# VH-VL binders against q55578, part 4

Target 1, 249 residues: q55578
Amino acid sequence: MAERIQKLLSQWGIASRRHAEEMILAGRVSVNGKVANLGDKADPQQDFLSVDGKQIKADNRPRDIYLLVNKPRDVLSTCDDPRGRKTVLDLLPQDLQRGKGLHPVGRLDRNSTGALLLTNDGELTLRLTHPRYHLPKTYDVWLEGNPSDEDLEKWRSGMMLDGKKTLPATLEVISENKDQIHLLVTLTEGRNRQIRRLAEELGLTVLKLHRRTIGPLQLHTRGKVLGSGQFRFLSPAEIRLLKKQVNLR

## First folded at step 1 (VH-VL)

Design i06 (framework fv_ivicentamab_arm2)
Fold by ESMFold2-Fast, scan of step 1:
Structure i06 (fold): chain C 249 residues (1-249), chain A 124 residues (1-124), chain B 110 residues (1-110)
Amino acid sequence: as target 1 above (249 residues)
Amino acid sequence: EVQLVESGGGLVQPGGSLRLSCAASGFSVSSNYMNWVRQAPGKGLEWVSIIYSGGDTDYASWAKGRFTISRDNSKNTLYLQMNSLRAEDTAVYYCARAGYSSSWYEDLYYFDYWGQGTLVTVSS
Amino acid sequence: AYDMTQSPSTLSASVGDRVTITCQASQSISNWLAWYQQKPGKAPKLLIHDASSLESGVPSRFKGSGSGTEFTLTISSLQPDDFATYYCQQYNTYSPGFDTFGGGTKVEIK
């Protein structure tokens, strides 16, 4: 149970591990009222840690946070962008942008919109992004072109991408005209730009890509609409369903 | 002038043990995050382990329980103790210093200086 | 864990050629990507960090670009010293961030 102080401060999102070490060396961190030294350990269940004279209580520590964001176009699925481009964290209040360890789970490229999970639960993130758990994701896809039934069946059955055949997908035609089609696509894997690249292989251009769901998470819930650029906290029930999907307690 | 000089590689039987050393000069091992990275013959780079300036450690999942990273601050030297070696552990082992891109809530590391590497061959 | 796909695996070129190496991440890594050069029998050498920041002493003919999931290393006028294997490395994992390198691109004489 006892862990290096810099590891605890980093796990709690108070500082990066390197910055936590600098804080310790500067004499800013105390354990049970005594100034800590680099290399010291503390048990979070038994010991009291303070920074700059203020105790780090359970209420003051970054807790496990689970957010659903409706990502707009031209926003990056990243924690930080050195070129100053707008990121998904920029959609959040400042107290959630820093010091919480929030990060996106999986990706949506700049031109894609829709459901994006953010959390600071690293174990959940690793499992949700691992191919083994086959978490289904559903997309609204608008294509320029006129795909045949054979083209759509080829997509459903799987196509070669990066030397490996894609897993079967479900495709449902929502609407079409002679020049364009709107598909509902469900995937159980998340390979790099998979929908766009498979469409390109069929000679089709993706005009718009919107992720509607992530596993049990729905962008449009009964009585509530999560608008573009908005976020909401997950309910306890949603968190339980996500954890169950990947064998977490 | 930053230098990293490795030693300790050699031929060892499956199930055997080896200890690698990395002598550092031009900087303090105790003030930096130090890493081991390996490269199997004809293959790419694979991260093995890190020791943080505060003395905490992390390992690749396949290295946990078999490999131990450590340092001796008085000798300014990094070590990798390798136990229960397998044929799959055959590789050139590099020690490398972390370079930092720091964020408010996490540390981001790349490798700014590397040793010359030491060859470990696990074979009969 | 992140998948880093590097292409091509081998590239044949002549001195003076412009060569481009691509690195793709399975999920966004922002700009947390480094490029390394490895000559036969030698350790890797850092060329670029944070996707585009050139290390001191590295010739200006080397240029890194990209962000998110797609990154490129460009050598604008290939020199004899540039025949080597090049690796990308992501460091956008929380702790530890050292578990994903690209497969490498060998730049060899045409």
Scores: ipSAE 0.000, ipTM 0.430, lowest interface PAE 12.6, mean pLDDT 82

Design i07 (framework fv_ivicentamab_arm2)
Fold by ESMFold2-Fast, scan of step 1:
Structure i07 (fold): chain C 249 residues (1-249), chain A 122 residues (1-122), chain B 110 residues (1-110)
Amino acid sequence: as target 1 above (249 residues)
Amino acid sequence: EVQLVESGGGLVQPGGSLRLSCAASGFTVSSNYMNWVRQAPGKGLEWVSIIDSGGSTDYASWAKGRFTISRDNSKNTLYLQMNSLRAEDTAVYYCAKDIYDYVWGSYEFDYWGQGTLVTVSS
Amino acid sequence: AYDMTQSPSTLSASVGDRVTITCQASQDISSWLAWYQQKPGKAPKLLIHKASSLESGVPSRFKGSGSGTEFTLTISSLQPDDFATYYCQQYYSYSGTSYTFGGGTKVEIK
C-alpha cells in the first residue's frame, strides 16, 4: 500500500521524518521521475523513489548505526542547520556527518547537555519517540529558587501544558540550599521544552539541564565515562534492549 | 560505464616513497567514497584507506602516518602517497569504489581497478 | 578489532557439488558483510552485499546467509567458472577499526 514519502524514508533509515520533510521541500525527492511535494504518497512495491537522482531500495540504505553522544552546550540537535550553526553531527568524524542518514532520536535544546542517541534506524527512532512506549529519561536539573513541597508534588502528578496534562514524573531532591535546588527528574514523555516550561510555571529558573540517561543508555558506566562532546557506539546488548523496549526484533 | 585504472607501482627500496594514481571514468570521484585495498603475493585482501565524499580520510592502523589518500577533482583521480615503505608493503594495490554515491556510502566495493604492483626490496 | 575468520582455507570440489564457506566475526556485525570472488590474476568481484543480497548479474546458485557473528556463502551446484578464492568482508566499521576481510577460501578442482 501507499504511504507518505517521509514515513518511507524514515522507515528505511534514509532520514528522520523531519529531515525527510526538509528533503522533500528542497526538491531532492522524486516519485516516478516527478519531484515530490510534501504530503505525497508512494507505494514502495509499485513506485520508483529517488533521492538526489538515485533510486532508493530498502537494501541500498547505509548500514545501521547507533551512537550515544554527550551533547555539550551551544550545539543544535538537528541533522543540519540552514544557517550553518554547530550541530550534533559536527561532533562526529566527517564520514559519519553525511551520507549515512544519521539523526538524533528526540531533541535536547541548544543550552541543554547530556545523553543523545543518534541513529539511521528510522523505525527504531519512530518507536523510541512514540509516547506509547514510555521510554524513561532521567535529567539532572539545577533550579534557581526555592520550590515548596506542594510545587514539587504538582510537577510529579502532572501539570497543564498546551491544553493537555503532563504524565506523572518522578522527582528526587539531590541537594538544596537557600538559593537553588538540584533535582533528579524522570520523564516518560518528551513534550516541547517540558522541564523548562514546567519550572517556569512554578516560578523557577532552570540554571542547568543535563540528560543523564535514555532508557538503559548511560553516559557513565562502571569502568568508563563519556565526556562532554564525545560519542561512542552502542553495544549489541544496548541495541537489543532498546529494540525490546519498543517491540522490535 | 564505470572504470578504474591504477598506475604508479614499481620497485622501490625500503624507506622509499611512491605515489599511486587511480583514474576514474563513468562517475565522479568527489561524489563517492573511495578506497585503497592491497593484496600481498599469495595472501588475502587488506584494507588500506578511505576518502569520503566530504574529503575526510581514515587509514588502517599500520598505514596511519605513512600513507596519505587524496583526490584531484579536476582530473577525477584518486591518489595514495606512500612514504617510509617497508618490505611488508609489497603488494598489488587496488582502488575501489563504494557501491553507493554521494548521499549514501555503504563501504561495499562494487568496482575495482586492475591493480598496480608495488615491490619493496633491496 | 573485528577479526574475520574464514573456514576452510582450502576446499576441493567437483562440478555439481554443493559448496559451503563459513565466515565468523569476532564481534557482532549485524548484517554488514559482503562476499567477493577473485579469480587468478584478476581483481575481486562483489557477489553479495548486506549478507544475503545478490549483486546484479551474479548467478542465483550463489547464496549468502547469516547475521551477527556467523555467516555462510553457499554455491548450490558448482560450475567450472566458480573455481576461485572467496573473501568475506565486514563493513560495520567505527573509530579505530575498518573493513576487515577474511583470510579467504580457495575453491579448487578435485
Scores: ipSAE 0.000, ipTM 0.400, lowest interface PAE 15.2, mean pLDDT 82

Design i08 (framework fv_ivicentamab_arm2)
Fold by ESMFold2-Fast, scan of step 1:
Structure i08 (fold): chain C 249 residues (1-249), chain A 122 residues (1-122), chain B 110 residues (1-110)
Amino acid sequence: as target 1 above (249 residues)
Amino acid sequence: EVQLVESGGGLVQPGGSLRLSCAASGFTFSSYAMNWVRQAPGKGLEWVSIISSGGSTDYASWAKGRFTISRDNSKNTLYLQMNSLRAEDTAVYYCARDFLEYQLPYDAFDIWGQGTLVTVSS
Amino acid sequence: AYDMTQSPSTLSASVGDRVTITCQASQSIDSWLAWYQQKPGKAPKLLIHKASSLESGVPSRFKGSGSGTEFTLTISSLQPDDFATYYCQQYNSYEWSGLTFGGGTKVEIK
């Protein structure tokens, strides 16, 4: 069966979807000896795909890679920035930055920090980002202001955002004083800037936003700290747990 | 071809220090997690330490605080700095490569060096 | 921590025999287990990874099986080159704890 070329290249770990699209636009990808255009499809069982003149087969793709990054502030969760700003890939050794097809799974904005998964496993990425699987993510949120118990209950039960009610969230008060509150927020959906926008709706300002966990993935494991700007590879057990949560084996 | 060659073993007195080296060739050294595994004379295999391609390290509980694993990717060389050596540290020390590049640190070991003998005595 | 126990510690066999070595983990390690062969004076050699995946160049008479807590290495028809010590190794690194080897099984001539 025919599939979009950028999907095939991403599934095979040759490039992230965005990078694959850029490669196609640059004329680097061919199907059956003919330069491919964005939007073209190919059937991997019947068609010959080439990148930079080299025929690609599924078993010639780079090995699957799974990294957890502790994203610092002022680093972009993208593969490449047109303005030349520092990206999450810049935190990696040079040979991981190119040719491996690594891409972030989801995003954290420039001012947010914490857990960010990078992989070249396209099928896992599709499932982890699909709304159907409701992978929980936990955030440390520091807010300026003093929300009432009623405000926090509105957030927990769901609030209107872009004409659609948000899914229920878990909120725990970690600490508070008269001017600030530290919340632990668990979400099972990833709507654009959701935590910041819901806080704004309640008249609160987010001072810091730090993603602590992605499903079973934690920045600090058994006494080992993954510091700001650092990365580590996922253990076999972590990969297995992620795949099980999205019905992959 | 793909190979690992250990060096730096020898006789040291209890309380002394020793640095082992492992020279890698025939593969992209920086892409792999690397391990030290030891074997006391007539005994079984015992894992000592790992360093990932990203620089993260881990140690057997008895090695923490005494041994330090490190790597120099520009020289394709793995190191083990051993301090406060004890008689029970006497063993052949093997350098070993994780099976998969760039993923699944703490994997099976597909390439081993021939080992270097460390004797802690007298 | 995962305790890895191998049995038997020693095994006497003749050429042509089927030999079975067992490895038991104290907790489930799924399929994250490897088998190694070590001959006297030599470094260990990887035989099997992921419990049952035969390493390239290893004879088909070697077979790994099992999952969870119980694993076996079977040599269907023992050859002279197979007299060696065999080790299992778990690499389920969930807790960032150390890798653990079994105690070894010495396969010696009867």
Scores: ipSAE 0.006, ipTM 0.440, lowest interface PAE 12.8, mean pLDDT 83

Design i09 (framework fv_ivicentamab_arm2)
Fold by ESMFold2-Fast, scan of step 1:
Structure i09 (fold): chain C 249 residues (1-249), chain A 124 residues (1-124), chain B 110 residues (1-110)
Amino acid sequence: as target 1 above (249 residues)
Amino acid sequence: EVQLVESGGGLVQPGGSLRLSCAASGFTVSTNYMNWVRQAPGKGLEWVSIIYSGGSTDYASWAKGRFTISRDNSKNTLYLQMNSLRAEDTAVYYCARRSYYYGSGSYKYGMDVWGQGTLVTVSS
Amino acid sequence: AYDMTQSPSTLSASVGDRVTITCQASQSISSWLAWYQQKPGKAPKLLIHKASSLESGVPSRFKGSGSGTEFTLTISSLQPDDFATYYCQQYNSFSPPLYTFGGGTKVEIK
């Protein structure tokens, strides 16, 4: 991003903004080998800055942003939509919707709700979405019907989907009655509509699907619940834990 | 026009050091994943190192401890510092960008832009 | 890391021929494979990423297919510009080496 030179010099601790202006006026600052003038701008990512003939190393880049969204129904997990439908970016303040590079990490389909990470940290996104890292995700699943113990064991062990057996899953029965069952399902892979399609294969109908967690990330912290359609910034501790799970420091 | 231009190659004796440079134009190095890939004369391609947009790095096992990938964002330039060079390090060294595009959920991970290569010869 | 084996190492073909190059991974790499073309004295050029996605500006006669451990690159009607060496490359690994190239397939004029 292009910024006034005196602002960059001040941010880098070279001089106060006023002293930086004096240095520019004195002809001591150059951009790409040419003496800078007051009012000039430079992009620390693109341009070569020097002061008194010495290179100023740009260790500056746009701040990484990490957001957790509680995705509601009928919102798309994408950065934009050709049809103009509501996307997860539309849930954010205007300042975060453009120019920040924010994008969802992975996806939840239109009818699914719950935890969805948004970030502009491309390295973290790549590692979190790569099948190499079996990042666990936990879902609340409400099913119509009464699956047998054999059906649940088939799901736990893995079933054929698109010609490939699914990875083992953890299934816990949270509650059940004569009409429906509530399961807590933990998956370490993210295949297209996996939970819904596996339920259909067993003759069961998914009534509601809600993603409760993404790795160490939870929708509520410190006794507060992140409501439907809301977002929050990740804490430094959450960011550190998430990075550790994919071998980042 | 998106372009990478390498320099710094040459003849060096075993045990010596050499620093390669890769100047980028038409895009920003710090917002992309940048790689070094080498090719010994008459042989195939071999990956050396990567620097991610966030600044983290990874190396081939044989390069770790001897080679250091870095960048200078103000110069929009990628570097490879090579130490303790061996005859086996003789190769053309390419810098290459791995595509980084997150619009509409489309992610590209192939190396879509390459420099012309710079020859490093390690010989006495 | 993964061993990437290309076959054949060389092949002779005529303009207009259909050419198929195979790449095998020692372990499943899902669809995380790219194909490159390299002409003598030049840098490699990306043709295909994610096994089957054609790069912008690459002629439609190039086609990638496969997943898991077996992949193919097909040139439906070989042109003079297509005589080159072709490399497959995995990028499924997040432990070094992150990228592993096949040994290459040289496509020569018959």
Scores: ipSAE 0.000, ipTM 0.413, lowest interface PAE 15.2, mean pLDDT 82

Design i10 (framework fv_ivicentamab_arm2)
Fold by ESMFold2-Fast, scan of step 1:
Structure i10 (fold): chain C 249 residues (1-249), chain A 121 residues (1-121), chain B 110 residues (1-110)
Amino acid sequence: as target 1 above (249 residues)
Amino acid sequence: EVQLVESGGGLVQPGGSLRLSCAASGFTVSSNYMNWVRQAPGKGLEWVSIIYSGGSTDYASWAKGRFTISRDNSKNTLYLQMNSLRAEDTAVYYCARGDTIFGVDYYFDYWGQGTLVTVSS
Amino acid sequence: AYDMTQSPSTLSASVGDRVTITCQASQSISTWLAWYQQKPGKAPKLLIHKASDLESGVPSRFKGSGSGTEFTLTISSLQPDDFATYYCQQYDSYWSDVYTFGGGTKVEIK
């Protein structure tokens, strides 16, 4: 089927969607020998796409890349920051920072740490971020305050956020003292700053938020810890399992 | 076997015009992107212009409005039309084929031997 | 300005010497850098692309290294055929459609 050219270039890891649009506007992309315009579509099975006169074939596309990053504090989970602040791409070796189309899957805010997937597989990204798939994510949450059993039960069953009740969550108390509590929270949805906002609704302050897992992806595996600011490639088994979770081959 | 042969250089007075040609063999110009690069006597290399396989073009800022890159697919030949020539345009002009790693970035893998343009009164 | 600075502009060396040429970009170009060799009266010849990938037919004594803003070309054991001028060139299409060359480094016989 025909798809927009910037989507194809992004899916193939040749450029980010925005960079692909810039390439099209610059007249660098052609379909069947004719210069493409923004908004044009092409069928990758029937049409010949070229960039700078070179036909894009399977052999000259960037390979699909899947990285798990342990995001530190004060690093943005965006591809590009208009104010020039440090992003998760800045944590990677320079040869992975450009020309590969790598982008984060979903987001963690600047103050949050932990597991973040980076990939140039646009199709996988679209499905992993789609609400339909309810991919579970697990968080270590440290809160200032003394939540009651009733407060925790409200969180578990769902609370109103932006006019819609949140989905049920799994909450487990890991440790507690007079001044603070450490919770393990599992969510199957990704609303903007959900954990922090729900804690605020209960009169609690989040001291630290750390994402431990994304679906089957674990930050710490069998005696091997991915440290703060570090990254690793996903294993073929992890990639297959992740794709299976969202009905991809 | 790739070959690029430039021609059309010579002596012109300031304000004059010249058209350079680059005859390609061993590959098809219409399926590649082509460049002009110049070199003033005793000085370094300076990129002038590019034509992409689809026919769109780009120029160095100092070349815009004075130089025009074009091609004739039936003759497998690249051209550079140079107008309003100045003494500082005196240089050997090379045609060069661009190559890419992933279809997005490129370097110059084959060069012609160059043609000398002298702008002098 | 997207400037490329080469150093030194000229160096004198003897056959068998190790020669190192440096190229600095005014902003990060990752590994999108090529090296060319030019002999008097001849066209440039591509030696290395993507900072370190040696072109077919180029002797193994040539080595490129670096990333970001600082790059080097090393000739491990200089041969008579290597006395030439060397140029670096950025081809970072992500920020710019222009291609900038360094000023060149002339390797002369001592």
Scores: ipSAE 0.000, ipTM 0.384, lowest interface PAE 17.3, mean pLDDT 82

Design i11 (framework fv_ivicentamab_arm2)
Fold by ESMFold2-Fast, scan of step 1:
Structure i11 (fold): chain C 249 residues (1-249), chain A 121 residues (1-121), chain B 110 residues (1-110)
Amino acid sequence: as target 1 above (249 residues)
Amino acid sequence: EVQLVESGGGLVQPGGSLRLSCAASGFTVSSDYMNWVRQAPGKGLEWVSIIYSGGSTDYASWAKGRFTISRDNSKNTLYLQMNSLRAEDTAVYYCARWKYSGYSLRYFDYWGQGTLVTVSS
Amino acid sequence: AYDMTQSPSTLSASVGDRVTITCQASQSISSWLAWYQQKPGKAPKLLIHKASSLESGVPSRFKGSGSGTEFTLTISSLQPDDFATYYCQQYNSYSPIDYTFGGGTKVEIK
């Protein structure tokens, strides 16, 4: 249906309604190759609307995007770093880095690797980061030394961190040798550097921390490996499963 | 242009109920993230509740169980149902829209004029 | 949750004065801070978002600056319409449950 041009530009986030009116008055907006006048209407499905000679689409807002990244070391889990350090957005093609609203869901510190979800779906982000949904995340943890069964049970049952006991965690011993142990740790909460801080409380040093899964999301699906520094789009099935786990339609 | 007009405020006794309305024009409430924010007389701003574009809701901890945010898409109107009101709920209640600021981070770009709710005996 | 501290709480000024309002966050919020103006009996009005981005229609005498934990709002030549209460608000969160407003700074006639 046909709508006032300034309303369309405002709805699409190109300009505020007032600024859009100023752009029209300045002769910067055209409809079907002809300069538009204030009060003109356009049907975005039928008409070609352009600003400063560049065509704009009927729906030019970013589509909902869902990406899984295998975060390497020395990359920050932030949208923008004020010191200009490399971020997870820098791992993406240029057209996905800006203008799409992509941001990481949760964080992995600079030295940690593995699964990290990026999306521009704000509702999903809010729900996935809210502690009440207890989305499980699984980590490969390599520790220096050989912790006792008692130490591991303390971790499993919960330990004091910042004045509050941590939720129960699942810890499985994957392998061990004389110098180190490899654990698979599943958490249903995400406190600041939780795994590293709990290990430190037990007198253990984390040698390597890798997030294997985020809820139903896995780095390796159907025989295909998502390598370090790589990304992929989520399948429709993965998106549905994520939304279902946080009671979102 | 975008306008938000609240109504429904008034004097109510402790334990009472009140329903606030926020009529929107210039945009559709179902397409945006809509909030209620309150301000006690002479005090600062305090967030109350949100309804997301997809229809899910969240509340300040002190409001949960007593307040319910909703919308009527056919009337382009936002509501706040307030039950079990307390003296400390006395405030001007504003409806406010979230604006995308990049990376799904948002600020409040439009506010209604506010409606006063007074809870006293 | 972030504590947001505004100073001063009250500022007395004359037309033509340069006034500066400070907002401090208890931990870094990058640039995700907005400034609002509230005139007596009116709703808050957005002035600045992302610490320094001036909203359309807001006079150029208003300027926001800062990043991390310290932010300022400056009015270079105070006008009669500028006597109001100003609020900062951090939005370094994907949920408004974590949003925090400053306590406000009232700019009143000297």
Scores: ipSAE 0.000, ipTM 0.390, lowest interface PAE 17.6, mean pLDDT 82

Design i12 (framework fv_ivicentamab_arm2)
Fold by ESMFold2-Fast, scan of step 1:
Structure i12 (fold): chain C 249 residues (1-249), chain A 122 residues (1-122), chain B 110 residues (1-110)
Amino acid sequence: as target 1 above (249 residues)
Amino acid sequence: EVQLVESGGGLVQPGGSLRLSCAASGFTVSNNYMNWVRQAPGKGLEWVSIIYTGGSTDYASWAKGRFTISRDNSKNTLYLQMNSLRAEDTAVYYCARDSPFYDDSGYYLDYWGQGTLVTVSS
Amino acid sequence: AYDMTQSPSTLSASVGDRVTITCQASQSVSSWLAWYQQKPGKAPKLLIHEASSLESGVPSRFKGSGSGTEFTLTISSLQPDDFATYYCQQYNSYSEGWYTFGGGTKVEIK
């Protein structure tokens, strides 16, 4: 769909609409190698826009949004729910809930808590959820029971799940008493309910599952914690580092 | 037209408290990251606190535990509650708006209020 | 943690002069740097963001350049209205806050 160039540049965060018009008038904007004039239109799917000789691509879109949410229990990690249950979008201000294309990157079960990335950057989402990029995720896991050292080593080395052995995991015992154990688990894959199912295979019950980190993103950053049900925007540095982890830009 | 107008500054004794207000017009405070920045007489700019769109807050290490940033959406007003004030807190306090809230290239301050002077002296 | 160092701290200049102010970051801030102008008794005003992006209404004689750790603000032909204090600010990293300012450079009449 063809749109006014100043609207595209404004939507893509290159400039405010007024500044984009000034850039066009100054001859700094080109479409398919030709200098653009005010009033010209371009189709972002068909045409190539350049500013000061540099091509503008879809991933430079200005309304790309990157949020970190600390997901509470009983909130669904989904864009919508046909049964009308509370979703992670319901935690956001009204103007972010609709029309922005925000969606969670991956999923946390309704009963799981912690770090969840929301974005409308489809390419980043695809790469962050693709197993080939092996993005590490770290979880606090509280289990009912007393696993043996052999059980924990079996988990570290990989166990059969859905006919395929799980990738090696990092497991660290944080604390233990006769009734419960607290583990720190790092995974580089995201199979359906993986931690809960592996615990079940070992005869253990997960009491609480909390995702502490997603790659370089942390809930506890710069000496403070993002509270349950709260969100924040990612910093420019976090976005750059996250994109670098999956070979973007 | 975007405007920010601070009020509530004045003379206070060491150990005292003061609440600053920042009345916003031309935009909605809850849709932007909002900041307090101070400047001691003849000195440079020093960041004090931020409130994010979702209501989370951050503080300079020296302000944590003494200062509280908040907002009232019904009044479109930002506040800074300052407790246990010290002589070194003497400064002009500015409220400032972060760039548009869904611009991930943000964290620069596009609109500032005129400032309100806080003097902490016996 | 980022330290922002501006030089010179004070600069004397005449109308029509070319003025250059430098800002150094202790670690790379990529292009995530802003410049502000503050006139006596007034609030700071945003001039430039993302190292070189001039704000609407700011005269073209102001130019920002640089990336990584070294940045410059240049005023190509100083006007009477330009005598002020200038501050840089990094926003690449959260280190005691997003808004780490330089110490300022005062441009005064010679």
Scores: ipSAE 0.000, ipTM 0.401, lowest interface PAE 16.9, mean pLDDT 82

